VH-VL binders against Uncharacterized protein ycf53 (ycf53). Designs and how they scored, part 3

Target 1, 237 residues: Uncharacterized protein ycf53 (ycf53), of Cyanidium caldarium (Red alga) (o19887)
Amino acid sequence: MNRIRFISLILNLDSCDSNIQEYSRLAYVHDLNKLMDENFVSLLLIILKLAKNSKRLQPTYHNVYLFNLLKSYALSEIDGYVLGHFSRGFVNTLMHYKNAQYETLESLLSANNFFEANKFTQQILLELAGEQSKQRNWMYFTDVHSINHQSVSDLNHLWELYSQGNFGFSIQKRIWISVNKNWKKFWKKIGWINSNSKWLKYPGEFMWAVNAPPGHLPLFNQLRGVYVLEFIFDYYL

## First folded at step 10 (VH-VL; from p2 with light chain A50S A91Y)

Design q5
Fold by ESMFold2, fold request of step 12:
Structure q5 (fold): chain C 237 residues (1-237), chain A 120 residues (1-120), chain B 107 residues (1-107)
Amino acid sequence: as target 1 above (237 residues)
Amino acid sequence: QVQLVQSGAEVKKPGASVKVSCETSGYTFTSYGISWVRQAPGHGLEWMGWISAYFGDTNYAQKLQGRVTMTTDTSTSTAYMELRSLRSDDTAVYYCARDEWFGESDFDYWGQGTLVTVSS
Amino acid sequence: DIQMTQSPSSVSASVGDRVTITCRASQGISSWLAWFQHKPGKAPKLLIYSASSLQSGVPSRFSGSGSGTDFTLTISSLQPEDFATYYCQQYNRYPLTFGQGTRLEIK
């Protein structure tokens, strides 16, 4: 893939959505790494500045990955631009999320710290479910009804974008539907139970990287029943 | 307050079985699991297995597979561990401990222990 | 199964001493290790989880360190009530396994 074609993809001028999107995402990352040099980094930063100023930039898993890759070069100009224009985070800035906790979640996800991002996601969900859920440190099944719909959608969007579309409640819902809403088949497909249908040991047997099975993260404790996750799938996504 | 209260000491003959109870209070029983841990005289701690109270799912230590059965009774908030085909080296203090599948720490609350003596 | 090996098997020390107990895992367990204190006639008590996090209500003289396969428990100023056997325990994967124990004796 040439640089002009890749620039078009970053600016969302070519969609990679297909029934093999996971493969396309892996090829995308591989090809991007081969194209990068200091001159291309400088060009991409200029294009990013122009796109932001025109207000046409919307977050996609491609440009989220690119933004993180640019930051990895740790150049003073890039760091200065990020501090000046994306201090709240790339996605938070572009989407204008209201909940300040989503800045912390985005920071964890952008650093590929999926373990801490998962823990923080559980904390956010408990706070959204109300004071009693926060006090107990777990959500009783009826507490889910108190959660703001948009807050769940925003939380899911961050997970999707920072996992190249591999994680999020929406991906989990798609897989759940694909197995005719059979919970045991779902848990096995997303890698929460093993081939013997035994639950994996938290945290060490779970995979905390983007190469985990589709839908693997965020975790949701099923040993308290399936009602909360089912409600999220049916009514908040 | 969270409390785990175990049944009293047992004396058994080789080949018999024993069923130890662990009655819980002060928390929602079905929201946690129960692990069983034993200690033989002169030996260290040995994890025996775990049971989820909600679904009854279990995971047993391989050494004990086929001889141990863990169950729960949600109506009484009580966990049970049955060990069959007892041998003299099963003489131990048996503990129940609260376990959480999605927690940063395990075994935050323990029962007082139940001595099971196998002699003949 | 992951085997946990503690060293030493026993240690004698005086009040005020610094004591260090080591634990080695047969495979990498990241930081998913806990330390327990066990006194005769009592249930085991959780001291440290996640290799270095102090359980609530545990005195600050207890500390843990390590990652991967090698871990330590340190008691910085030994007290008479610290006479006990100490166990490390991995929770990286099932089956959960304990070290064989280190008996701490106060001189």
Scores: ipSAE 0.499, ipTM 0.766, lowest interface PAE 2.2, mean pLDDT 85
Fold by ESMFold2, fold request of step 12:
Structure q5 (fold): chain C 237 residues (1-237), chain A 120 residues (1-120), chain B 107 residues (1-107)
Amino acid sequence: as target 1 above (237 residues)
Amino acid sequence: QVQLVQSGAEVKKPGASVKVSCETSGYTFTSYGISWVRQAPGHGLEWMGWISAYFGDTNYAQKLQGRVTMTTDTSTSTAYMELRSLRSDDTAVYYCARDEWFGESDFDYWGQGTLVTVSS
Amino acid sequence: DIQMTQSPSSVSASVGDRVTITCRASQGISSWLAWFQHKPGKAPKLLIYSASSLQSGVPSRFSGSGSGTDFTLTISSLQPEDFATYYCQQYNRYPLTFGQGTRLEIK
């Protein structure tokens, strides 16, 4: 990939979605070193800061991935200064999320710490569902009505962006619809039950990496019924 | 106050069946699972399996597959464990325990135990 | 199945002693290990979960450590009521399995 195409990917100017997934799966790290030098990294970071200031840049899983890559190549004081403007996290900064917990969630997702990101997502949902859900540490089915639409959308967006589209409530909903809303087929397809239709043991039998089945994360406890997740799919996404 | 109360002790002959009950109170029954654990005299604890109260889904220890059936009755908030084709080595104290699918801890509340003696 | 092996099988100790009990898993279980106390005629009691987290209501003299395959339960200052058998239990995957137990006798 040449430098002009790399710039277009980070700025959302290239509409070919499959390129970044193929790019990541093939592990072109060796080729990336040939595309990067100190001045190009600094130039891209400066362009991102200017685009952020103009409010023109929107996060995509392409530029989220590439921003994390740029952080690993950053060497100079100007690089550190520019990165400081994204100290709340790349997505959080661009989207202006108000919930401070989203900074922690983004940090976990950007580090591919999906286990802790999953636990933290569950905590955020409980807090959004109200004090009673938070105190009992699980959501009674009617508590879902207390969660506002923007909050679920924001959580879903972070999960999608940091998993290159593999995780999040939206991909789960698409898979659920693809199996005609059949819950057992859905659970099998996303890997929550095994081939013998037995529930996996949390946490060790679940997969905490991006190579998990599509829709595998975030987890949602189905032992309390399907109502909460169904409501989220039907009314909040 | 979460409470699990089990049925009383039983004496059975080899080849018979036993059904132990575990009546729960103080929490929403369908929001948790129930595990069954036994301890033979002079031996350690052995997990037998669990049941989801909401769906009735089960997972049995392989050793007991085919001989054990776990059920629930949501109208009475009661879990049951039936063990068939009893052998003398099934003599044990049988416990029910509350189970949480993706919690950070399991077996937070236990029944008092039910002694099942299998003798000729 | 993940086999859990405890050591020692029994310990005799005096009030005030520091006691350690070890547990080894046959394969990695991360930190998904619990410790239970079991007294004759009573139900088992959860002491420690997630290898090191103290269950509510459990005295602070109990502590746990370890990850992967090797785990330790420590009683920092043994009390008379601590006479019991102690079990480790993995909950990393089904089937759930317990160690064979460590009998702690107060001298």
Scores: ipSAE 0.549, ipTM 0.789, lowest interface PAE 2.0, mean pLDDT 85
Fold by OpenDDE, look of step 10:
Structure q5 (fold): chain C 237 residues (1-237), chain A 120 residues (1-120), chain B 107 residues (1-107)
Amino acid sequence: as target 1 above (237 residues)
Amino acid sequence: QVQLVQSGAEVKKPGASVKVSCETSGYTFTSYGISWVRQAPGHGLEWMGWISAYFGDTNYAQKLQGRVTMTTDTSTSTAYMELRSLRSDDTAVYYCARDEWFGESDFDYWGQGTLVTVSS
Amino acid sequence: DIQMTQSPSSVSASVGDRVTITCRASQGISSWLAWFQHKPGKAPKLLIYSASSLQSGVPSRFSGSGSGTDFTLTISSLQPEDFATYYCQQYNRYPLTFGQGTRLEIK
């Protein structure tokens, strides 16, 4: 992949480019990092500005990563622009999320703090499910009905975007379906149980990085039942 | 209130088996796991294993693999721990404890303990 | 396995004393460390979880600190009922492991 392709991603010119889509998540990240230098960063900033101003900038896997990578250079011009135009977060800004908790979640995800992002996601869900769920710190599957569809979609979207499609409810659902909705097979495939079908110990035996198996995150306490996640799969996605 | 009540003391001969029960109350049994911990005389606490009350899935300490079986009865909210091929060094007080597993606080409630004595 | 090493193995103290017990893990366990109090003939009692969170009902004179590999349990002012054996436990990874215990005796 070359620099022109990355530019086209920001401008949404090659969103359906098979060459780009065929890159593995990790390979894509590696190649992108190798292409980054000061000149390219400056160019990317210009392109970002143009894309933003023309209202063509979309929250895609590539754009999210590019934005974070750009931001990581911590140049005054970049910082100023981000503060001025994306203070709420890249995705929150573009998607016009209204819940301030999503800004916090995005911040955690953008920092690759998936452990805290996971915890915070559970908290968000509990709050959305209702005061009783929040108080007991447990979400019953019956409580899930109280969560609005958009909220779950937004949570899923954030997880997918910041994991380059590796994490999120939709990814989990896809994997779940692929194993004929067999929970044991599902847990094994997403790495919640090991090869011997033994549950991993939370949290130390779970992976809290993007290199975790697809669908590994977010975690749900399946030991208390599978109905919550099942409901999410069936009704929100 | 949460309570874990274990079965009474046992005296066994070497080679025999013992099954200790742990009856729980005051909480949703299937929402937690149960861990078993033992303490031999003059020694510290030793984790034996855990069981998911909901699924019945277990994870045993390597030392006890093949000799221990943990089970649950959801209808009675009772956990069981069976230890086979008993030997003298299995003499200990055995405890069940509520295990949150995915929570930040494990072992927040314990049974009163069950003394198992293995002697010829 | 993660080995948990407590220090000291025993300590003699008087009522009112400040007592500190340390626990070291053989590898990083973040904050997934618990402290238990164990008295003869009684079940162990959870005092601290997540390295520094006080379990409900536990007196405030108990406190925990530390992260990674080094942890500390502190009793700010020892009370008569505090004489017991104390154990640290890691619950970050299987198998769950305890320290060897610290016996707190009356001086």
Scores: ipSAE 0.847, ipTM 0.937, lowest interface PAE 0.5, mean pLDDT 91
Fold by OpenDDE, fold request of step 12:
Structure q5 (fold): chain C 237 residues (1-237), chain A 120 residues (1-120), chain B 107 residues (1-107)
Amino acid sequence: as target 1 above (237 residues)
Amino acid sequence: QVQLVQSGAEVKKPGASVKVSCETSGYTFTSYGISWVRQAPGHGLEWMGWISAYFGDTNYAQKLQGRVTMTTDTSTSTAYMELRSLRSDDTAVYYCARDEWFGESDFDYWGQGTLVTVSS
Amino acid sequence: DIQMTQSPSSVSASVGDRVTITCRASQGISSWLAWFQHKPGKAPKLLIYSASSLQSGVPSRFSGSGSGTDFTLTISSLQPEDFATYYCQQYNRYPLTFGQGTRLEIK
């Protein structure tokens, strides 16, 4: 993909092109990084500003990655723009999420702090499940139905966007379905159990980075049963 | 109150097998795992393995692979550890402990221990 | 496997003394370290988890510190009931491993 294609993605000129949406994460990351220089960074910033002002900027895998990449340059102009226009987070700003906790989650995800993001995700879910679950620090199956559908969708969206489609409930569900909803096969495929069908030790044996297997995160305590995750798969996605 | 109560002391001959039980109460048995730890005379604590009470999935220490079998009975909230082909160096006090796979405070509750003596 | 090495292997102290035990991991384990107290004829008792978190019911004279590979258990003022063997344990990766133990004896 050339520079013009990246510009097109930012401006959503090819938003209806499924081929662009399915562009490999690794290929996108590789191509984008290869094209990055000072001049291109400046141009991308201008285009980002124009896209936002014209209300054409969308929270896509590509744009989230691009935004984080631009931010990593730590240029005063970029920092100033981010502070002025995306202080709540890139996705939170564009999607207008109501839950303030999602700003914190997005911050963790944007920093590639997936371990803390995972822990915080569990806390969010407990809170969404109700005060009793929060107090127990334990979500019962009977409490899962009280979780707001939009909240779960938004949570999933953040995980997907900041992992370029590698993580999130929807990814897990897709993988789960692909193995005929066989939990053991599912856990093996997403890397929660190893090739010898042994559970990994939390947390040191888990991969807390974007290069983890698809569906690896977020991690759920399966020893308490599969019902919570199953319910999320069946009724919230 | 969380309690883990183990079976009584055992005396075995070399080559024999021993099965130690660990009956639990005061918590949801199937929501946790059980780890087994032993201590030989004059030695420190040694982790033997872990079992998920809900799934029955196990992870054993490499040195005990093939000789140890951990099981659970959810109807009685009891965990079992069987050690086969006993040797003199298997003489030890064996402990069960509650082990939360996804937690930060594993081994928060222990059984009282079971002495297993292996002698000719 | 992650090797856990405690220091010292034994220590003699008096009631009221400040006692420090160290534990070193052969590789980084972040804060996934626990400290146990073990008395003869009794089950081991969890004192500290997550390197520095005090287990419920454990006296405040016990404290843990450290991260990565180097950890410390401190008893600020030794009490008669504290004479025992202490073990560090990593629970970051399988197999779970303990230090060799530190025997705390009365001087």
Scores: ipSAE 0.873, ipTM 0.949, lowest interface PAE 0.5, mean pLDDT 92

